# VH-VL binders against Indole-3-glycerol phosphate synthase (trpC), part 1

Every score and structure here is a prediction.

Target 1, 261 residues: Indole-3-glycerol phosphate synthase (trpC), of Aeropyrum pernix (q9y8t7)
Amino acid sequence: MRDSFLQKAIASAKDRTSLLEEIAGNCSPKPGRPSLSSSIREWVYRVGGAVIAEYKRCSPSAGAISTLDPVSYVQATRDASAAYSVLTEPNWFCGSIELIPYFARYKPVLAKDFIVSETQIRIAACMGASAALLIMEALTPRELQELAAAASRYGVEVLVETPDASHAVEASRLAPGSIIGVNSRDLKTLRVDYEAMLREVSKAREQLPGEVILVAESGIDSPDKALKAFKAGAQAILVGTAFMKNPQLREKILAELLQIP
Below, numbering starts at 1 at the first letter of every chain, in headers, positions and changes, except where a header shows other numbers; antibody chains aren't numbered by Kabat.
F, E and O stand for the ipSAE by ESMFold2-Fast, ESMFold2 and OpenDDE, each averaged over both directions (binder to target, target to binder). V2 = 0.75 x the mean of E and O + 0.25 x the DockQ between their complexes.
Where letters were taken out, [cut] stands.
Atom coordinates printed by the task and the answers are left out, and those that the model quotes come from them; centres of patches stay.

## First folded at step 1 (VH-VL)

Design a1 (framework fv_acasunlimab)
Fold by ESMFold2-Fast, scan of step 1:
Structure a1 (fold): chain C 261 residues (1-261), chain A 124 residues (1-124), chain B 108 residues (1-108)
Amino acid sequence: as target 1 above (261 residues)
Amino acid sequence: EVQLLEPGGGLVQPGGSLRLSCEASGFTFSSYAMSWVRQAPGKGLEWVSGISGSGGSTFYADSVRGRFTISRDSSKNTLFLQMSSLRAEDTAVYYCAKDYYDSSGYYPEYFDYWGQGTLVTVSS
Amino acid sequence: SYVLTQPPSVSVAPGQTARITCGGNNIGSKSVHWYQQKPGQAPVLVVYDDSDRPSGLPERFSGSNSGNTATLTISRVEAGDEADYYCQVWDSSSDHVVFGGGTKLTVL
C-alpha cells in the first residue's frame, strides 16, 4: 500500500539523515546550478511542453526495472529532456546521492527521495541538485512549509508532489513559488491511474494561477498520453519507467508535442 | 551547410603563445558544445579541450590544463583556443569539432563535423 | 585515465569483410563512435552510438559493442575504404573525450 509504504520510507529517510550528516559534514551548495523552472519555461516556449526524464533503476512494485547505466541513459535522453529526476532513495528505488553530480553536468537535477529533513536538501544541493521533491502526503503542512523555506535558503527549487487537484491548490498556497506535480492513484487499488491523473491535472490547472508550473507524473508511456497531459494543462511531464525501458520514446513524444495548437 | 573554418596556424618558439580560431556557420552555434582535437605528425587523435554551448563549462586534457584556454564568442560564431607556454610536444594539426547534440550543449560527446585542421609548429 | 586499445593495423582483400576492434574496461556500458581518416584530411564520423550510421554513409559500415570490446565492421571492402580508423568514447568519470590509438586499414 502507498500509505503503509510511505510510513516505512519516511522512517528509513530519518535513519539515513543521521548517516548523511556524518558523511557530508558542513558542505556548501554547489555554485552554478541551472534553474529547473527556467529550463521548463524555455522548453514550453520552444515546443509547447517539457520532459523531465527520470533515472529509476527499481521500484517497490516492479522490482528491477533496468540495468541501463547513467552514461547510456543521458546519451539517449539529453537531446529532448529539460531536466533529470534522479532517485537518491537506496532501499526501494536503487538510488544514490552519488548519481546527482553526473546528471547535473548535463541538465537541472530534481533530487527524488522521501525528503523529511533540511539535511537531505542541503546535501542534494552540495552534490549539484537544482530542485528537491517534497511529497504532500508524506508531510504535515508545517513540515512542508519549513522544508520549502529551507530549500529557498540553499537556492534549491521545490517540486511538491500531490495526489489530486485539491492538494495541488493547498500545496501552492503553503509553498508559494513551488512547482506542482500531480501523481494520481486509484483509491481502491492504490495503483497508478493515468485517467485520474488527467482529470486532476485539468482541475488543478483551472484553479491554480497561470504562472504556476504544473507537472503530470502518472502512467505516461506513449506519445498520445504525453500529448493529452499537455493539453490538460501540464507544462511538463515526468517520465520514469517507460524511459528506462525505452529511452528513444522521447523522440516520439517530442514529435507529438509539435502538433499542440 | 555546416562549415567550420580554421584560418591558419603558425610557427612559434618554445615558451611562446598562439591563438587559434574556428569560424562556424550553418547551425545554431550557441546550442552546441565544441572541442579542439589535435594530431601530432604520424600520431593518433588526441582530445585537447571542450566547451559547452553557453560557454559556462570548460573541459581540458591533463596535458594542457593551466596552459591552454578555450573560449567562444556567440556574436561572431567563433571558437578560440589560447595556447601559452608552448612545448615541442604541442606540435600538431589542431581541429575544431562540433558536438552532435543540440539541446543545451552542456558537454562534448562525439563529433559530426570537423574543421580542416590548422598546423601549429613549436620549434626554434 | 580510461584507455581504448585498437590493433595498429588490419589487412583485407577487396570485397571481403574487415573487422576493427576497440577494447576498453566495460566499454559495453558506454557508447562508442568511429571515425575514418584519410591522409591529409580531417576525420569523418562513420558510426555513432555503437551502431548508428550518419546519413550518406554506405550500409557496408556497421558497429557493435558489448562487454569489453566494440567492433567496427566494414563489409564488401573497397579500395576507397583504406584509411586510419579511430574509436572514441566520452568518459563521464573524468569528463574527457577518449580516442583509441587508431587502426590502419590496408586494402590489398
Scores: ipSAE 0.000, ipTM 0.398, lowest interface PAE 18.6, mean pLDDT 85

Design a10 (framework fv_acasunlimab)
Fold by ESMFold2-Fast, scan of step 1:
Structure a10 (fold): chain C 261 residues (1-261), chain A 123 residues (1-123), chain B 108 residues (1-108)
Amino acid sequence: as target 1 above (261 residues)
Amino acid sequence: EVQLLEPGGGLVQPGGSLRLSCEASGFTFSTYWMSWVRQAPGKGLEWVSGISGSGGYTFYADSVRGRFTISRDSSKNTLFLQMSSLRAEDTAVYYCAKRGYSSSWYEDYFDYWGQGTLVTVSS
Amino acid sequence: SYVLTQPPSVSVAPGQTARITCGGNNIGSYSVHWYQQKPGQAPVLVVYDDSDRPSGLPERFSGSNSGNTATLTISRVEAGDEADYYCQVWDSYSDHWVFGGGTKLTVL
């Protein structure tokens, strides 16, 4: 390929940032946003693991996922979710920045997008987001450091998505205090590889300090897969497509966790 | 069942305008990229234009840029191609096509096609 | 601009195997898709992602893609397979879909 989808998504995000600057101006982060990390730690303390439920209407790999509206989704998922991951990317994931205020009423919100500017982080915080996704593969080390620093200035926590344990360790060094996610992908297809993700989560847990929150991302579509991710060392899992198609899966995962002594 | 229905088409003089439409059903229209692909009589397939699910991104082949406008109305599940400054070489059967998502998710294909609408540009 | 090259025609006897090639610079790094078009009809997807088949299509249709050549293979050819075949890729660099010129398959 001459150019990857990731580079195209980044270019799109830069264009959207200009529009966001026109619309939102110099807004200030919404006060009283709950902490994503604190919620995760509380769920781990009480039941052994945390679930970040992702509201995602479509994706390139799955096409249209669900017509379920935000109200119905929250009603089905709020009781056993530590946080919501909300897609704000409109062209590939059918997201919207305007979804954040609704979800933020109930749980900490992770703004999920191809974030390339501090403006995206600031505006997400203005809408009520507690945390923002930074994709390590989409950023240079300097860009990662600068965006993490900008997030800190806005009181926004960072979840750094990494493809493997080596990058997870580097991300933790470059952006201290960040939540670290592992999302292993095949290099050509960019499709999530659940088995590879489990192996890399286990390796990352061994190398990262115990206080660093580790999140297993994507590929989880059953309670058994969720339990294996927690046992591999993740404190939280991020579940998208499966919850959009079966929101009750989240409650089944909680039930399984509660049966472990 | 996915269906793409293309009413219309017709004969237009050079320099004229024509709007094509494609009515979609059987899938969540607002989440899929849509395209127009044309085929001149006796010739091969040529991609003309594409639009993202949100309508925020539009793409055009060099041969039609500045003359054609792609748009969509998600409330009506309808894709449009507004053609202006038509030329004889625009004479073709125009197909609307739905993107199917590749496992190499940035390298998609067209999984469903409309029946095609003939546009003839001649005096 | 990226270019895909197909032979204009391929002839094969019934029951034999037809091979239709699609040439492109480093095409093995792209996902190649194939369409069948019969006279007066819209194109129909027959192979996607180099080698996958849509549901309902016979296993006689298969594909491969490596280096500078992608190939559509039709085994145990039947008279009904006579059609024009087009290869296609998404060129993310130019943000365009690119089609080959088409190959007319004749079953003798």
Scores: ipSAE 0.000, ipTM 0.415, lowest interface PAE 16.4, mean pLDDT 84

Design a11 (framework fv_acasunlimab)
Fold by ESMFold2-Fast, scan of step 1:
Structure a11 (fold): chain C 261 residues (1-261), chain A 124 residues (1-124), chain B 108 residues (1-108)
Amino acid sequence: as target 1 above (261 residues)
Amino acid sequence: EVQLLEPGGGLVQPGGSLRLSCEASGFTFSTYWMSWVRQAPGKGLEWVSGISGSGGYTFYADSVRGRFTISRDSSKNTLFLQMSSLRAEDTAVYYCARGLEWLPDYYYYGMDVWGQGTLVTVSS
Amino acid sequence: SYVLTQPPSVSVAPGQTARITCGGNNIGSYSVHWYQQKPGQAPVLVVYDDSDRPSGLPERFSGSNSGNTATLTISRVEAGDEADYYCQVWDSYSDHWVFGGGTKLTVL
């Protein structure tokens, strides 16, 4: 079901990109954007792990996730977050590129969308995003390479989302210097699978150079699951729905990290 | 209170046309995928059509493709089903429902809010 | 076209456990939803995504899905559970929602 939805999401993104190209013209990336990778490394150095907090108002699978406005969300999450992941996809996730400037005032922003054009990357950077998501399963190897190169030209970092360790290794090869995310799904149910993600993060850590940042993205909804993801080899975790429902979970994760000698 | 209201149905002759409407309240209508599901007298549920939140994507069951058109007006919080070239086999109670497909999220939800249904009778 | 097969009827005594099956080729790879429909009423979602329950529904309703069979289980059945039950999946290959034929649960 993910593959079929991905085709529709890609087609929608292409339509939105055509409109953006007509409107956006020649905007330039906003200067002074903080580095996502640098923020992650600082948090890892200080407390042993980083959290990318995702602001996601809705999804069709969950409907309306939370009524929290951006101001309330930032107040609840900023002190313990290394970065914000901001949905800019409007049709399924209630996202908007207009959200980026608000979150960028506080932390590095990862623009989260179905990115298929360098125009999407450029516009995200114009709004203040430090990084852009590239979904490996949505792109051919050539497209991944070209979009990563385009991001580099705009001074935008890339987080490549992959389903398993072998794709993580391939993504790192195709897009050198990128942050690598693991978002695994159960092959039979097609849902994200926390245990599979832990195994694949561990395998990827063994195969990737130590300087490559690994992000765990599947099923983290408790402090215990967050700690296990860090122990498996992830430097950062990306948490969406759980934080939208309970932003205070972020402080609990930080408190447990600080208790580790 | 989250609800879907279907104002009415009707009797139509074979080959005729009818437009159904479904009025949403209590939630952000423009965000949700919406569907039409029908049930012939004494029969089971049959999915008819679906539409994305933006209206950019539409789906149809093979039995109605080319004859029915699903649409929405987010400014009016209303879902529509324009039915044309109606056949006796289209006689059914038609339900509007909130929901559609699984996404790249770790949730999947079914059709969790349904209208009360509207009877459409196609006969001479 | 993907097809879901349900038994046409299941009978159970009050207080017993009712099990309603939904068969499909490799249905374990799909997310299955279950609906309850009482005469003259719209369907009500009772289980979604194989095993999750909507808020407000009794814990007596549960679901499972593996291999070629999904199952809706209703424990400690009450007379008020008498209804038609439908399973449903999204078939991503055809872009269609597919319903099973329905099962009439009779509480005797």
Scores: ipSAE 0.000, ipTM 0.428, lowest interface PAE 12.9, mean pLDDT 83

Design a2 (from a1 with heavy chain D99G Y100P S103I S104L G105T Y106G P108E; framework fv_acasunlimab)
Fold by ESMFold2-Fast, scan of step 1:
Structure a2 (fold): chain C 261 residues (1-261), chain A 124 residues (1-124), chain B 108 residues (1-108)
Amino acid sequence: as target 1 above (261 residues)
Amino acid sequence: EVQLLEPGGGLVQPGGSLRLSCEASGFTFSSYAMSWVRQAPGKGLEWVSGISGSGGSTFYADSVRGRFTISRDSSKNTLFLQMSSLRAEDTAVYYCAKGPYDILTGYEEYFDYWGQGTLVTVSS
Amino acid sequence: SYVLTQPPSVSVAPGQTARITCGGNNIGSKSVHWYQQKPGQAPVLVVYDDSDRPSGLPERFSGSNSGNTATLTISRVEAGDEADYYCQVWDSSSDHVVFGGGTKLTVL
């Protein structure tokens, strides 16, 4: 089951790459893009943790999540967010590369998609993205290394998404300098598993060098769950569906961080 | 230069235990996956076990799972293979081998440097 | 269990081209690596990632991989190329390194 959806997403991304090549032309990475890692480190220094707010209009598991437009979302989230994660995958997540320039005006942008080609990374950089998502489970180790190297050539940081601590450690070795994310799923249902993610974040933090930024990505829908993820060793959390449905959640998370710095 | 030295090996009776070691030098040991590969007298190469650079991931061939344990000590730049419940069919030259990357169930696992090999004989 | 099939032996005259095959189901989707082993010695990597060659190895060694067959090609064969050759892949479904059975190359 897991492999079926991922295989479809990868095939779709490869098909979309030809269209991206046509519209890419000879664009150059946009100058003055703020660093994702620097923003995360600054927020960790100031308040003990960083929030990456994800703009996601739909998903395979939830269907249509929200009709909230980008302008309203930014107004609701800007002051409490270190960065934006912006879905550019159009078929299952209702994303678009055209969303990147808007969010990039305010915060570093992580381009979130099934990235299988250097062209996708180059286009994201041209649109203003500071970082790109590489999904370990969607790539061979060679593909991961080659795409990470390509990102570096375009001045794009990489967030490698992993399912557990063992893969998190290996991802950090294969792509040195990358931000590492943990996104745990129930292998039978493909549902996000917050408790598993929390355990794997704790294991990963114990094994990764202190300078490696660790991001928790699963099932955070309350301030308490966010706080536990930070206490487990994550420097940042990535929150999607919960923020789209409850914009006030980010302010509550920031308030909790300020109470126990 | 990269070097892998295997000082251990020997004769052991069926059902016995033996620990092999491989001392690494010339590279940042903790940054590379390591494996054990064996070769029975006059036979081909058989992969036995692998361990990631961090030690967080370990892999075993079906023939040794539950009997062999791979480990590493980065402070000593040493790779180990703890063998237990040894059988006559475990008789082989055991090579430690260095990967070019950390192992991730990936298509890039290969061995750019090999130790000299150490003979393990399981016989009564 | 993934299986790699090699011919047990290949004979070639000096100066000719030797071709050693490695058969596997959909092996073209995997990265194939090749090792040379001379009597009493540890294996030596001669080709990695289908077609890449380690520094210091002769240009005479090359590789290819497509469909169900990978091939190690040794051009202008010399007596010193006489050895056993092994192909190898990583099988992601089992998390195992898999070796072929080996091919003995004899130079006439």
Scores: ipSAE 0.000, ipTM 0.386, lowest interface PAE 19.2, mean pLDDT 84

Design a3 (framework fv_acasunlimab; at its last look DockQ between E and O 0.01; V2 from the best seeds 0.00; counts 0 for: pae E 17.6 > 2, placed apart)
Fold by OpenDDE, look of step 2:
Structure a3 (fold): chain C 261 residues (1-261), chain A 120 residues (1-120), chain B 108 residues (1-108)
Amino acid sequence: as target 1 above (261 residues)
Amino acid sequence: EVQLLEPGGGLVQPGGSLRLSCEASGFTFSSYAMSWVRQAPGKGLEWVSGISGSGGSTFYADSVRGRFTISRDSSKNTLFLQMSSLRAEDTAVYYCAKDWGYSYGFEDYWGQGTLVTVSS
Amino acid sequence: SYVLTQPPSVSVAPGQTARITCGGNNIGSKSVHWYQQKPGQAPVLVVYDDSDRPSGLPERFSGSNSGNTATLTISRVEAGDEADYYCQVWDSSSDHVVFGGGTKLTVL
């Protein structure tokens, strides 16, 4: 097995599955959850781009990011955000599945974890998640396909996180109808390459069908970088660390978007 | 330590049936897909069947589809392969294998295998 | 059906580098995994996802995959490396796990 962070995270997630199964007995996915894709499309139509605000208290690279509580975070971000990305991984991101219901009251929620089982998806749905993250690099192609199908059964949309354009195209084939994300962070080294992300977003946009929603993930910490991601072809951007440190950044991004003729 | 034990092999006549079992330990059984892979004497590896962690999805090679059934019992940490309508060409060492993920893809741990001989 | 092609045998002197190839149509777009099997033993995973190595395996084992060929490379070959080696992929079109025919590595 890998000694990388990703491998450890996957192993941890797999171990947590058994615990989740124990609490899943009374769990039934709730109908009527708002659509992440619809929200993104609305914001694209309205202002030219969508922002997914990520609530992330810790990370393996940064350690503790912020002590900002969910209430304060929502107060600062909800008026200018299309959706929330909520970290539920407990060990390295200080997340919790219990956070989902709170955020789901306001916006579509992307449950963000190292999802490696159907149980994780089902429970996320029960908590009110509109979508679930599938990390392509953490899954075999078959696993991706199977988990995407499972998500569909529970009425959960899928955001497939990919490292590059070629994988994005493959992901769209393996998981039809999924939202595609391009992450600028190397999950093995935890390094962020924003410029590489932009290039891959552009390449992906060129190759993907027009109806596929493309999300630029990670590395965005300024309005300028946000705009460049949209210009590269992303319909949405996912911003985590930068919003945790400065939630008001969202308003600045929105202001810039509104100035685009 | 991951352990996979396959006690169920043996001699069976053509057209007969046999049920293989694999007892798993050392990992969260329901979190991982499991597979059966067989190897005819002096031949290479052939994937036979796979089952997802939850058991909700099963997969079969064309050569065994309709004759073999894969299943699992999470309460017993046991994987099964029900074989029916057995043929001479089904003679092989059958390996129980733990998949790396929740669905089949590649196998990171293998049992020692059990010999199934189909002969008159 | 998707087919993986391996040479039936490869011979190498101790201390040298062995390269075992696995051919497949556009195999570079797939994830390739490798197994080692010694006589009378079960297979052991030695490389997965093209180039990743399980913990406990020596750095002498490495993998690459591009175009139509994946390659398992064993550097500084030892007598203990003598075994059969199998490449493996999952084929999305057929939804089958596919193994190569295997390569017997002989250490001279």
Scores: ipSAE 0.272, ipTM 0.741, lowest interface PAE 1.7, mean pLDDT 92
Fold by ESMFold2, look of step 2:
Structure a3 (fold): chain C 261 residues (1-261), chain A 120 residues (1-120), chain B 108 residues (1-108)
Amino acid sequence: as target 1 above (261 residues)
Amino acid sequence: EVQLLEPGGGLVQPGGSLRLSCEASGFTFSSYAMSWVRQAPGKGLEWVSGISGSGGSTFYADSVRGRFTISRDSSKNTLFLQMSSLRAEDTAVYYCAKDWGYSYGFEDYWGQGTLVTVSS
Amino acid sequence: SYVLTQPPSVSVAPGQTARITCGGNNIGSKSVHWYQQKPGQAPVLVVYDDSDRPSGLPERFSGSNSGNTATLTISRVEAGDEADYYCQVWDSSSDHVVFGGGTKLTVL
């Protein structure tokens, strides 16, 4: 089931690559893009953890989400955010690569899509992205290595999204220096499972060197859940539009972080 | 060849409403941000509003926020500006313009403009 | 809100060089774009991203941007260059497009 959607998303991404080449021509990556990893480390040093705020207008399971315009979202989130994760996939997430500049003027941007080609990485960097998502389950080990190498040539960091600790360790070997994300899903529903994610983050932290940045992805909608993810060993958490739906969340997470020794 | 055609315009009373349209051709419409820029008689250029290629992000100058609504219809390659609560100071030539599309916020192609006059 | 300052007018003899300035706080850190507008016509982009020329524009048009001043330079000015010229930036603090007040270039 999961493979069926993923196969469709991969095929769509390959078709979109031809369009991207036509639109972008031979654009060059924007100079002076900030480092995602450096921003995460600065926040960890200063307050004990980092927040990546995700902008997502739609999802495959829910369709249209209560989405805010980029300006309103940034106004609500930038003081508590080390970086932005910006969905650029148009068919299921209602994203666009044109959203990247709106966020990149303020913070490092992770371009979030089904990345299957070097062209997608180059063009995201042309738009100002600092990092690109690689989904381990969408790529062979060789494809992961090749795309990570391409990202390095463009000065683009990678976040490798993995379903569990075993894959997180393998991802760190295949793409050294990458940021590693854990996003565990219920195999029946394909929805994020916070409790599973938390267990796998803890397992991954024990097996990965301390210098590897570990990101807890999805399912974090309260300060308590954020704090538990940091205590499990994540340096960063990825939080979606829930920031706007819980006005206390952004300040509450910071307050909890300041109380961690 | 990129073309932007603004049919319409005209005379409208204060407090009235008018919808401007801009028909685009010669490029993939949904891939580019679009803007409205106006110019009052004898005055300089004033940016009015902008919209992303997908239509998911909209921007407004303070002078029109809450009164004007920008939108687009990709099936018709058409950009719109719904103007309401019109005032005498809204009298201007209104241009639609195509953005370059790569975080530059500049208009590489412009329509010929359409005159809107707000007068009793 | 961010302000761009242009001289209201510049006069130049044919064949000479015209320089039109655009002042702004730390404008050198911004991308500056320039438009030409002839009477009764829509604006036309003549320089983007400080110094790049659109395809088909003569090399006589050039630009620079540093510190607090961006400059549009038109070498060997012709009568056909007589127009209004506007500088423009994106202001990230307000999320607005900002135009300068315009400069009328007169070729005498």
Scores: ipSAE 0.000, ipTM 0.408, lowest interface PAE 17.6, mean pLDDT 84
Fold by ESMFold2-Fast, scan of step 1:
Structure a3 (fold): chain C 261 residues (1-261), chain A 120 residues (1-120), chain B 108 residues (1-108)
Amino acid sequence: as target 1 above (261 residues)
Amino acid sequence: EVQLLEPGGGLVQPGGSLRLSCEASGFTFSSYAMSWVRQAPGKGLEWVSGISGSGGSTFYADSVRGRFTISRDSSKNTLFLQMSSLRAEDTAVYYCAKDWGYSYGFEDYWGQGTLVTVSS
Amino acid sequence: SYVLTQPPSVSVAPGQTARITCGGNNIGSKSVHWYQQKPGQAPVLVVYDDSDRPSGLPERFSGSNSGNTATLTISRVEAGDEADYYCQVWDSSSDHVVFGGGTKLTVL
């Protein structure tokens, strides 16, 4: 994002961090949290690709996406999911930090929010999150490096979300060992752009070391689009809106994964 | 139906060699990692070797590294284990396995096993 | 190298609940899979990814994984459940598949 919304989201995150510090105090990361990267690598080794299923009730562009409760969502998606991405941003995405413990019972959890402080990372880990999202466009290079280092101290993995291949390469350099995501938008409309993401995933795969996990995050709403993302070089896909509207879509994507060599 | 057929067992003298094969049918062979797992008489399961669906990654247990080689031929839907410098302690039933259970539509993840006996 | 520890045997009466543990350092950070093996037969997957169940398997089989212990739970045990049970993980640090020593479930 390159607009006033990102600035508002960052400001809100700073305010929420102060409240979380007051409420959560001295909590410690929950022990025994499952590894996001290990789960992704195991799925890739065994069947050629991994799915990160995102529980997202609302978004700014779509408004209310689904009223599906967490229990029903897990029942519909857990069989095919390597991990869950859980929105903890409450103002625009209808998220809550309180959702993490439920999902963490079943799969590694990626805490998805506008993370601007190490306190957000610590509290997510206290709730059971295995990984935290760091948005490249929301952070300076120094902030990214410092937050990645803080995550490491709490035993929290990071997924760095980038808009294109050049940022993906830079993110991997600044935060070694991180999972790298590509989430591309059309420059004119700022809408999610699947074709742009596919091109940038292919470029990033060519430039990144083979051991770096690459995640495709834009506009995957069909089995064919999932297959193309894997063939472009992504080891994992992150699917939100499509699964919230049709959780059973995972069965069709799973069937298509059988075709990936 | 998923089927794994293992025709390659037998009796071999210590220091000898033997190649095991596993013929797969009923699933997209190149989409799954495959493993060899063995079980000595009256003992538990021991993972021996694994190979990714593409064949680009191979892994070996410390007990067999340098002596055994795993490979696959996607055109023939066949998994191989080339065993060399065989020892008495390699005596076991060897199972080929579709390395991970993808539960939708597939029930059978392991071959029936083939006995390899290493003795003079 | 990574090690999984299982009790060698567990006994349970028909209709009761059997619990088979699988111990490992920080095993909660790994995905645990469970196999059932009957005499003279190949192993069969009964639980994967800690708690997921293969299609067609009875709901009586369930799993959990937290901290240093994973558990396979078999409710309303039947005589046909008598078998050896093995836990398994993929250890990313060594790229090895690791099996537990196995637990013989006796239904008497």
Scores: ipSAE 0.048, ipTM 0.619, lowest interface PAE 7.8, mean pLDDT 85
ESMFold2 (binder alone), look of step 2: mean pLDDT 91; pTM 0.943

